# VH-VL binders against Cytosine-containing mismatch-binding protein 1 (cmb1), part 18

Target 1, 199 residues: Cytosine-containing mismatch-binding protein 1 (cmb1), of Schizosaccharomyces pombe (q10241)
Amino acid sequence: MVFAIRIRQFHTTLVSAEKNGLQKLIPPRLKTIWNQMLVETKGAGNGPERFEMIRQKYKALTADEIQKYKNKLQEQFDAEKKRFMETLRSFTPTEIDSENRRRSKEAHSTGSRYYRLRHPDVPKKPSSAFILFYKELRNNPKLRQELGIPEAISTLVEETQNASKAWKELAEDKKKPFIDKSKALKEQYDKFMKEAGFR
Short names: E, the ipSAE of ESMFold2; O, the ipSAE of OpenDDE; V2, 0.75 times the mean of E and O plus 0.25 times the DockQ between their complexes.

## First folded at step 14 (VH-VL; framework fv_denrakibart)

Design w4 (from v2 with heavy chain K102R, light chain R32Y; at its last look DockQ between E and O 0.01; V2 from the best seeds 0.00; counts 0 for: pae E 19.6 > 2, placed apart)
Fold by ESMFold2, look of step 14:
Structure w4 (fold): chain C 199 residues (1-199), chain A 119 residues (1-119), chain B 113 residues (1-113)
Amino acid sequence: as target 1 above (199 residues)
Amino acid sequence: EVQLVQSGAEVKKPGESLKISCKGSGYSFTSYWIGWVRQMPGKGLEWMGIIDPYDSYTRYSPSFQGQVTISADKSISTAYLQWSSLKASDTAMYYCARFGSRWSYFDYWGQGTLVTVSS
Amino acid sequence: DIVMTQSPDSLAVSLGERATINCKSSRSVLYYDKNQNYLAWYQQKPGQPPKLLIYYASTLESGVPDRFSGSGSGTDFTLTISSLQAEDVAVYYCQQYYSTPLTFGQGTKVEIK
């Protein structure tokens, strides 16, 4: 129990000492294999020589080695994301909203963009009616056939365009389940946000 | 160690005013919401309302809206519950509790303040 | 308002035996975006303030013995004490935090028999 008490005290102190760190907190990003190889070859000559070495190493990767890189990068990202989320949970939604307002004002004054923080326990905004329809299309081959949407299209842009065309042509009574579901989810979300004090 | 220490028991007459306190220590007081919970003798728990000590934003249970005032003084890490005119039916134990950053469950509770209102 | 109803109102359980407390909400407290139930359990020992045991229906608060567990989803929830100890004599409350007003169950008194 003494060890557990010391660990709890240490964690509490760390969270308290890091409150001003909220201003610099940014979401982690999944690295590319290229960016990882840049890190691994740091100091290996000037820019052209280093980049050519990376090109050769990348071309020499087997499918198995590519998968090992992807797995390693995903594990690192998951660990960083876990720490990021734990750090965010140590702040109140009010503190996070205040920091977002500070970031917004600073970004506006410099014409820059900023990383908006979202408390992990605050629910995400619900999907629109179209997004619910789009998700149904991805999971319902029969519906795709009925609406004349090709299977195995070449890009996500084409898939989205086909879904958008199908949505526009869909009869109102066929849209209504998605519209009603979206509205109900938004009403629950709005009620939750107001009642939980995020108004 | 997180602590919420409440003011002592009160014996009052109907019509009198009362302000009880809840002092938080061992944590950043303005980083967590404080809620008030009533427990009438032999009865269960009733949520009365919450306050964000950072900016004094408050939310009241509809049952208690207009019946009590919740406030805070962040300079001394203290939240308050006030009545302008007590009734005998206000006889109860009153708890303050810290609102976890994980939403509106209460992770730490004060020891309680017994308020007795009788003629 | 979401009404929380516990059963039974009182429960007598022999030392070392399993105690089971039910809590029903008048509306679902499951939020679909996160697939998470906004329900907590509290223990109130005689003469003491309530103490948090469980949040999100099944997550044990730090320092709570692992003989306590929570289960259920939507509207039906259960608190289980796998092996009742003398120190577990208390009133147990469920509480929803899905929507305001925050509401508690009426309580279940657990006694040793």
Scores: ipSAE 0.000, ipTM 0.436, lowest interface PAE 19.6, mean pLDDT 82
Fold by OpenDDE, look of step 14:
Structure w4 (fold): chain C 199 residues (1-199), chain A 119 residues (1-119), chain B 113 residues (1-113)
Amino acid sequence: as target 1 above (199 residues)
Amino acid sequence: EVQLVQSGAEVKKPGESLKISCKGSGYSFTSYWIGWVRQMPGKGLEWMGIIDPYDSYTRYSPSFQGQVTISADKSISTAYLQWSSLKASDTAMYYCARFGSRWSYFDYWGQGTLVTVSS
Amino acid sequence: DIVMTQSPDSLAVSLGERATINCKSSRSVLYYDKNQNYLAWYQQKPGQPPKLLIYYASTLESGVPDRFSGSGSGTDFTLTISSLQAEDVAVYYCQQYYSTPLTFGQGTKVEIK
């Protein structure tokens, strides 16, 4: 009885990490005239000389010219934004999420900030029950009073801590509306994601 | 008190060169731009150009570009308007005026320099 | 170029009466970022240089009598003398400084009726 050890060739489909164009994708920023001039004068002398050059260029601008320059910068930004969004649409939400995870890990390791990418056609993830509660807490003075939370808290951190504490101490019957709402939002989100073919 | 004092009236012939002056006093001369305005006899006001005395940045009206030269000597708080070759059509009153701010209105004016160009 | 057009070319007004001068620009001289109209008014008396009256369309220059006022926005502006005085006989000019070249209106001659 020759036990044919079916060597399941784990075809490790080396998903060739096609260097996903996502790695270089950065949200565009509206440039100021000053920033644009800095770019335009790159290589034109040392720091002080360059600064003076820009100063001279800037002072030469009339109100009309400034407005025209701003309009041009806005148009450029809008065009870049459009391209950015189109590029994002070429990727699946899963791919974008994977990239976000990568960016997050890198940011944590380097102490740098990262931009979280979002698929333009994917709705925001539904808020958790706590977030819904927290939003309500911020907008409902009566609720704050009922929970014994001061109206004026000095810092956002303190506010969040107080909210977290209040949430933990909140009776289940009082949590239920937020939980149910969060669940409903999640179901809607999941349905959308499925119907849209993102999942 | 802010004052702009211009050079005296000039009578010239066509083809001659001319340089008229505008001296500022009572303020930091390099802190304000100086403009030149032409007024032909019985006519309105025409902006010719401006100068920043701080670094001698100049900008001309297209109508006067290449026709005149605007300059300044900040050491003596003086701006200049000059022609290399006068024409009869250059007969006019010429005013220097201080910009109230960058690319703005003229808050102080010189008394004017009458230039007469005749054969 | 922004063309400045004043109306009327001449105005005769009785002493103590209101004088109104209009100025139109061929393009808007409103700088949106600052919400300011880059328009000035000048008075020129015979044999004298122009004198600044109003800047940014409605701001009265220091030392100018309060009977002078400026109004308007965008392309249409008005200089008003609420009560004409004998010393107000002059040619008045509007000027835009929104764009180069800086341009003046053709002037309005104000006389006493």
Scores: ipSAE 0.715, ipTM 0.920, lowest interface PAE 0.6, mean pLDDT 91
ESMFold2 (binder alone), look of step 14: mean pLDDT 93; pTM 0.950

## First folded at step 15 (VH-VL; framework fv_denrakibart)

Design x1 (from v1 with light chain S28N; at its last look DockQ between E and O 0.75; V2 from the best seeds 0.65)
Fold by ESMFold2, look of step 15:
Structure x1 (fold): chain C 199 residues (1-199), chain A 119 residues (1-119), chain B 113 residues (1-113)
Amino acid sequence: as target 1 above (199 residues)
Amino acid sequence: EVQLVQSGAEVKKPGESLKISCKGSGYSFTSYWIGWVRQMPGKGLEWMGIIDPYDSYTRYSPSFQGQVTISADKSISTAYLQWSSLKASDTAMYYCARFGERWSYFDYWGQGTLVTVSS
Amino acid sequence: DIVMTQSPDSLAVSLGERATINCKSSRNVLYRDKNQNYLAWYQQKPGQPPKLLIYYASTLESGVPDRFSGSGSGTDFTLTISSLQAEDVAVYYCQQYYSTPLTFGQGTKVEIK
């Protein structure tokens, strides 16, 4: 009983520290050359002098130097992303969902946006029949031509409008392959989620 | 219309100082970088360095770092190349040239300044 | 440093014949972000400053006769004069502007045979 109390207190403290780490977890972002140069010049004079030096060096980067910066920043980003994904895998999907709810609640109370986390090993939700049709449409030029959809659509709005119109006008027997595929994907997803205890 | 006019030929003795000029006209002088190129007698072209006349930012070829000073006076649209103590080995033709873009090709060249250092 | 090597060092070509000058860089001068080769060609006639002929390996400068052309990519480049004229007697230089220091080839002297 005394032993059990000490173990519970230690266990609770460890879990709390891990949850606090999850609360601070933010997806990595590829740094810009400018941001990297800010880091490289920390403590080099006052703000105006430092920023003028950065502006001068930035404008004078050769193609070779720009490429070297980009390669190094990409390597750093890839490493940060790997660590981020490993950290996410150390939490259960339930813990991540709880953190997402906490972030959503805080964002609503402050009127801000938040970074939603997704466990790497949980599959994405299956596509709807329309989304499957949309994907087929963008990868099948013959179908696109048969449905009279323009070859070069310049905006996402135009792409979506054309696809939506084509879907609504598509004969029921032509919709069925997409509906059946979507249903099969959803059944497999639901089975996985139930067996894994995520639902 | 775009012109780079350099100062005249110079005959000097070793140890003397020298400042040669390159005046730009027919374009916005501060909008384009100016480079200096050396051509030793019977030899090829060597890039010495550049200046951005807008803020006088300079970069030098490692071979010329500390050997010459590149400067500009944007109020008179003029770039300069300067030695504090000439050597006989400084005998060469010196060109100023304008970059077409940042680190790029040289689209307009000055007529050259022949510097002869002997005795 | 990127070393620019031209070949031949000199050539003699009959009037009206094709002249070909090669330039090789020790490193790739293709800037991938722009898909542009950072290479230029210059002509220097006796007693004159250099004159820009070609930039980005193949773009002809305004006012340059169309008998001049540039080709190649990466590390291997060529300047071609399709029909040599008397006024083309000069030394020709390639130059890279991908990296500092900016470097020129050693030059190729073109003469009439």
Scores: ipSAE 0.543, ipTM 0.859, lowest interface PAE 1.9, mean pLDDT 87
Fold by OpenDDE, look of step 15:
Structure x1 (fold): chain C 199 residues (1-199), chain A 119 residues (1-119), chain B 113 residues (1-113)
Amino acid sequence: as target 1 above (199 residues)
Amino acid sequence: EVQLVQSGAEVKKPGESLKISCKGSGYSFTSYWIGWVRQMPGKGLEWMGIIDPYDSYTRYSPSFQGQVTISADKSISTAYLQWSSLKASDTAMYYCARFGERWSYFDYWGQGTLVTVSS
Amino acid sequence: DIVMTQSPDSLAVSLGERATINCKSSRNVLYRDKNQNYLAWYQQKPGQPPKLLIYYASTLESGVPDRFSGSGSGTDFTLTISSLQAEDVAVYYCQQYYSTPLTFGQGTKVEIK
């Protein structure tokens, strides 16, 4: 009886530690030379002095040196990205989705930005019928003309609104191809998720 | 008009020290770097080093590192090239030149200073 | 170090004819972020300091005659004088400023044939 309790405690602690890893997971960003120099000069004087120091260091760099620096930063980024992706792969899509929900709620409550995580091996969620319609609308001038939607829309918001209106007003027989396609894509997606063991 | 005016020709003996000058005019002296270029008799151009007169930042060619000193006095818009101990091999024409941009081309040149080192 | 190699070492061209000087760098001197070749051309007449002709491989310096032109990218560059004039007799140098140390070609002497 005692041995079973110890195994459960170790599993709960490991699961808790693993869950903690996902919560802290942030997509890597490519650092600029400036950002890197800020990190390297941490503790070297006050703000203005530090900035001036960095400016002086930067101006002293040749094109070659700048390029080398950038290359190094890119390599670091690529390495971090790889680690990031590997870490993501260690989590299930369901766990990632749960974390995304948590992050979303937190972001909503705090007004902060959150990064949505995606499992690297999971395909994109299938497009809704409306999104498929909207994509077609963007790529098919004839369809736009048929629906009386102007080609030159100044803003993305207006374009989306027009598309939404057009979709709502669209006859059911004209919606059907998009609905059917969306369903088929969803079925394919679900099948994949099941076969891949993600669901 | 942008001008770089260098000091006159020098005749020296081996072991002597020398400081030659380059005075800039017609532009903001602290806004542009100054480089020094050596040209041995009948030979090509060799970059020696640069100075930013604004903060006296200097960088040397590896071939001239420790062999010469480049300095500037921004109060009189003058850059300097100096030797602590001249060699016969230092016999050459020395040009100061302004960088058009940082780490770039030389858009304006001094008339050159001929340095002759002979026993 | 980036080695700059010019060719030919000397060139004799008739008045009014085209003169072409090549410059090759041992490494690429194209700064990709700016899409600029960090290469300059200079003219040095006897007893005079060098004079800037071209910078960033193809930009003509102010006051330089339009018969001078620069071309090329990466490692191979060319200075062209479309119609050689008597006053063009000089030694021409290419120079890279992509990396330190700054380096010049060995020079090409242009003479009238």
Scores: ipSAE 0.702, ipTM 0.912, lowest interface PAE 0.6, mean pLDDT 91
ESMFold2 (binder alone), look of step 15: mean pLDDT 94; pTM 0.952

Design x2 (from v1 with light chain D33E; at its last look DockQ between E and O 0.74; V2 from the best seeds 0.00; counts 0 for: pae E 3.9 > 2)
Fold by ESMFold2, look of step 15:
Structure x2 (fold): chain C 199 residues (1-199), chain A 119 residues (1-119), chain B 113 residues (1-113)
Amino acid sequence: as target 1 above (199 residues)
Amino acid sequence: EVQLVQSGAEVKKPGESLKISCKGSGYSFTSYWIGWVRQMPGKGLEWMGIIDPYDSYTRYSPSFQGQVTISADKSISTAYLQWSSLKASDTAMYYCARFGERWSYFDYWGQGTLVTVSS
Amino acid sequence: DIVMTQSPDSLAVSLGERATINCKSSRSVLYREKNQNYLAWYQQKPGQPPKLLIYYASTLESGVPDRFSGSGSGTDFTLTISSLQAEDVAVYYCQQYYSTPLTFGQGTKVEIK
């Protein structure tokens, strides 16, 4: 009887903490003043009347009141983010990866997007030298101009093709900073993963 | 040209009611908030409150909340300030003024309405 | 409440000379997101309503003579009349519109010396 009770209690508790908590977990987001006013007026009238009341209150806010709202919303967000990160740390990287796969499969079947989770203590996977170069191209208009990359409206495919061509034609001494950085990132990642026992 | 024209001077006794007016012309009346400002004899300026004539939304200075009523009739481009029971301490010059922007400085002022409350 | 304190309370200046009026707020009236100081200056001549001179601390209202200028930021502001004219005899008020309630300085009376 003791044996059966312990198994039942253990299984119920473990399943609740492991499955439901991680499965429902989404990253917090910083609320807008409008969204906060929606919360504050919940149940205050019909839809059109409630929305008009919020518009009236919003347009009547002084600069000081706007700043006070922003400060309070930031405090709430910071607290929610702290709790979110603590919850993520209670799961292993493998458990988080499994949940991400479950979310991806569900999103694919419904044609929707999903919130991918990342363990806060696991570093980002190291980028290849080409990926580092591609990121630099995206964020550096002067470099794009120097390499003859068009600024015209382009698809992601066209952007990738332009970056690939530019990389192939880039002189080896110009590639070296990206190659060296990629190597350093991989060494850092491998060392951390082994020392932390994630591999 | 933008104008705010206020009703004429008033001489009243304590306990009487009063409603003074401010008529806006030369602009879209409902596009700008109207505020009321009190100036006690020999003293500076005190903001009393504002109204958005578009929807009659009002906001009062805490010092005047419950002491006066601000209203508007947008069909005749007129804002009002009213008392249900005047006191001698209500003796002052009262100005209406238009916000230049929503919750801002006052870009146009009425000529003022002198209210004298004495027995 | 943001308290607005003007100095001096009164000022006598010779015709054609510079008049300088200071206004200090008890808290900053700078809205950092827009980089704007929510401060205005008004002129009130005897027997007349106030008239807007300057808004956002330094922007001159249309139709106001360019001898008037405003400067300052945060908590410290100045109204300057570069060459005082006879028609400038008035009481001058600063006003903040950063927070509720709207508040005015106590006024600075400018007279001809």
Scores: ipSAE 0.309, ipTM 0.752, lowest interface PAE 3.9, mean pLDDT 87
Fold by OpenDDE, look of step 15:
Structure x2 (fold): chain C 199 residues (1-199), chain A 119 residues (1-119), chain B 113 residues (1-113)
Amino acid sequence: as target 1 above (199 residues)
Amino acid sequence: EVQLVQSGAEVKKPGESLKISCKGSGYSFTSYWIGWVRQMPGKGLEWMGIIDPYDSYTRYSPSFQGQVTISADKSISTAYLQWSSLKASDTAMYYCARFGERWSYFDYWGQGTLVTVSS
Amino acid sequence: DIVMTQSPDSLAVSLGERATINCKSSRSVLYREKNQNYLAWYQQKPGQPPKLLIYYASTLESGVPDRFSGSGSGTDFTLTISSLQAEDVAVYYCQQYYSTPLTFGQGTKVEIK
């Protein structure tokens, strides 16, 4: 009886530690030379003096030196990205989705920005019928003309609104191809998710 | 008009110290870096070093590091090149030149200072 | 160090004819992010300081005659004088400013044939 309880405690602690890893997981960002210099000069003085020192140091860099710095930063980023992706792969899509929901709720409550995590091996969710229509609308000037939508729209918001209106007003027979395509894509997606063991 | 005016020709003996000057005019002296270029008799151009007159930041060619000192006095718009101990091999024409941009080409040149070091 | 090598060492060209000087760098002087070659050309007449002709490999300095042109990218560069004039007799130098130390070519002497 005692041995079974110890195994359960170890599994719960490992699962809890793994869950903690996902909560802290942030997508890496490519650092700038400036950011790197900020890190390197940590403790070298007060804010204004430090900034001036960095500015001078940056100014003194040759093109070659700048390029070398950038290359190094890129390498670091790539390495971090790789680790990030590997870490993500250690979690199920369901766990990642759960974490995203948690992050979303927290962000909503705090007004903060959150990073949405995506499993690297999970395909993008299939496009809705409307999104497929919208994509077609963007790429098909004839369709735009037929629907009375101007080609030159000043803002993305206006374009989206026009597309939405057009979709709502579109006859069902004309919607059908997009609906059918969306359904087919969803079926393929679901099949993939099932076969891959993600669902 | 942008001008760089260098000090006159120098005749020195080995072991002597020397400081030559380059005065800039017609532009904001602290806004442009000043470099020094050596040209030995009948030879090509050799970059020696550069200075930012604004804060006296200096970089040297490895070949001239520790061999010469580059300095500037921004109050009189003047850059300097100096030797603590001259050698016969220091005989050359020395040019000051203004960087057109950061770490770039030399857009304006002084007339040159001939330094002759002989026993 | 980036070594700059010019060719030829000397060039004799007839008046009104084209003069071509080549400059090779031991390493690329192209800054890719800006798509700029950190290469300059200078003219030095006897007893005078060098004069800037071209910067960023192909940009003509103000006041320089349009018969001068620069071309090339990466490691191979060319200075061209489309129609040689008597006043063009000089030594020409290429210079890289991509990395320290700044380095010059050995120079090419242009003479009238």
Scores: ipSAE 0.490, ipTM 0.803, lowest interface PAE 0.9, mean pLDDT 90
ESMFold2 (binder alone), look of step 15: mean pLDDT 94; pTM 0.956

Design x3 (from v1 with heavy chain E101N; at its last look DockQ between E and O 0.76; V2 from the best seeds 0.00; counts 0 for: pae E 3.4 > 2)
Fold by ESMFold2, look of step 15:
Structure x3 (fold): chain C 199 residues (1-199), chain A 119 residues (1-119), chain B 113 residues (1-113)
Amino acid sequence: as target 1 above (199 residues)
Amino acid sequence: EVQLVQSGAEVKKPGESLKISCKGSGYSFTSYWIGWVRQMPGKGLEWMGIIDPYDSYTRYSPSFQGQVTISADKSISTAYLQWSSLKASDTAMYYCARFGNRWSYFDYWGQGTLVTVSS
Amino acid sequence: DIVMTQSPDSLAVSLGERATINCKSSRSVLYRDKNQNYLAWYQQKPGQPPKLLIYYASTLESGVPDRFSGSGSGTDFTLTISSLQAEDVAVYYCQQYYSTPLTFGQGTKVEIK
């Protein structure tokens, strides 16, 4: 009886920690000068007047002032990023994965995008063989020519589609270097995850 | 065929007011900023301030803030530099010049207006 | 304020010889985002307004003879007249437009020896 009550109480506190801190957490973004000026001029005018004031201030910035804004915004971003990473470290990778799934389900049902979180101490997932091939393709003009991929492709979607087609048509002996490298990276990742107890 | 034509030389006494002009032609007057530059006798060039004739936005060098007024009348493609009370130390050549871009070099200069202030 | 310092103050050069004018800024005038040095050179002949020679440190203004050239980056800049002509007798100014107030060098007077 008492044991059952303790288990439910322990459950409640664990759920509360996951809900309140992690659910609200989003990665910081580097602000633009325009967005910073929007913040600085809040309450300075109504709608069109405010935007015209910002246009006036923006056009009056010297190169020196633009660089000073960029430096200040970078410093603010770095500080926010540091605090964000410290907060992420207070959660387990399992808690972060659960929150990512919650965000994904909510985004899918509403058609919204979501901010995926990554635990700072967990290595990035190893690249697949295809991703390794794609990276090589982007940085190797000779390979692009050999595979007949046009250089005039400019969208990410178009590049990915062409890379996928080229990968599927690539001979097995040409895939093998990428498959072998991907396998080695995965073995290193799996070893780390087991030794760290994140499984 | 860009031209900046300034008003003629002035001989004034201390305490008098003065407004000199700079008329732009051969280009879209409201598309370019106009700056004013002072050159004291035997000395170099000093930037005084700017105006955007489109909306009359002005900015002054700190050395000239409160000492002069820069204005423009875009309907007649003319910029102005004016003093409410001249001093002998205002004796100088005054140039208007067009910016090639916002906060840039001066690509076209007026012929200058010599202002002499003496008793 | 960015202080622009030219050297020498005065220069005497024989007709057809090279003239070299230096300009140093107290802070960099290189706008790294565009990789452009915000520096211009002007020529002022006696009794005349200044005339633009060079902008962005090395770009020659239209109609300026190609014996004029500009070089340098950051804080150190040079105006070169490869073969001095009689009509080049003037005072030459550098100017930065990276920061306000816009500032000019003190000028370099070029004369024929």
Scores: ipSAE 0.334, ipTM 0.773, lowest interface PAE 3.4, mean pLDDT 87
Fold by OpenDDE, look of step 15:
Structure x3 (fold): chain C 199 residues (1-199), chain A 119 residues (1-119), chain B 113 residues (1-113)
Amino acid sequence: as target 1 above (199 residues)
Amino acid sequence: EVQLVQSGAEVKKPGESLKISCKGSGYSFTSYWIGWVRQMPGKGLEWMGIIDPYDSYTRYSPSFQGQVTISADKSISTAYLQWSSLKASDTAMYYCARFGNRWSYFDYWGQGTLVTVSS
Amino acid sequence: DIVMTQSPDSLAVSLGERATINCKSSRSVLYRDKNQNYLAWYQQKPGQPPKLLIYYASTLESGVPDRFSGSGSGTDFTLTISSLQAEDVAVYYCQQYYSTPLTFGQGTKVEIK
């Protein structure tokens, strides 16, 4: 009886530690030389002094040296990105989705920005019928004309509104191809997810 | 008009010290870097080093590192090139030149200072 | 160090004819972020200091006659005088300012044939 309890505690602690890893996971960003120098000079003087120090260091760099520095930063970024992706792969899509929901809620409550995580091996969710229609609308001037939608719209918001209106007013027979296509894409997606063991 | 005016020709003996000057005018002296270029008799151009007069940042060619000292006095818009101990091999024309930008090309040149070192 | 090699060492051209000087760098002097070649051309007349002709490989310095032009990218560069004039007799130098030490070509002497 005692042995079974110890295994459960180790599994819960490992699962908890792994869950903690996902919560802290932030997509890497390519650093600029300036940003890197800011990090390197952390604790060196006050703000203005630090900036001057960085300025002096930066001006000393030739084009060649700048390029070399950038290359190094790129390599670091690539390495971090690789680690990031590998870490993501260690989680299930369901776990990632759960984390995204958590992050979204937190961001909503705090007004902060959150990074949505995506499993690197999971395809994009299939487009809805409306999105497919909207994509077609963007690429098909004839369709736009037929639907009375102007070609030049000033804002993305207006474009989306016009598309939404057009979709709502569209006859069912004209919607059907997009609905069918969306359904087919969803079926393919679900099949993939099942076969890949993600669901 | 932008001008760089160098000090006059020098005749020295081996072992002597020398400091030659380059005075800039017609522009903001601290806004541009000054470089020194050596030209031995009948030879090509050799970059020696540069200075930012604003903060006296200096960088030398490896071939001239420790052989010469480049300095500037921004209060009088003057850059300097100096030797602690001259050699016969230091006989050359020395040019100061302004960088058009940081780590850039030389857009204005001094008239040159001929340094002759002979026993 | 980036070594700059000019060719030819000397060039004799008739008045009114085209003069072409080549400059090769041992490494690329193209700064990719700015898409600029850190290469300059200078003219040095006898007894005078060098004079800037061209910077960033192809930009003509103010006051320089338009018969002068620069071309090339990466490691191979060319200075062209479309119609040689008597006043163009000089030694010409290419120079890279992409890396330290700054380096010049050995020079090309242009003479009238």
Scores: ipSAE 0.729, ipTM 0.929, lowest interface PAE 0.5, mean pLDDT 91
ESMFold2 (binder alone), look of step 15: mean pLDDT 93; pTM 0.951

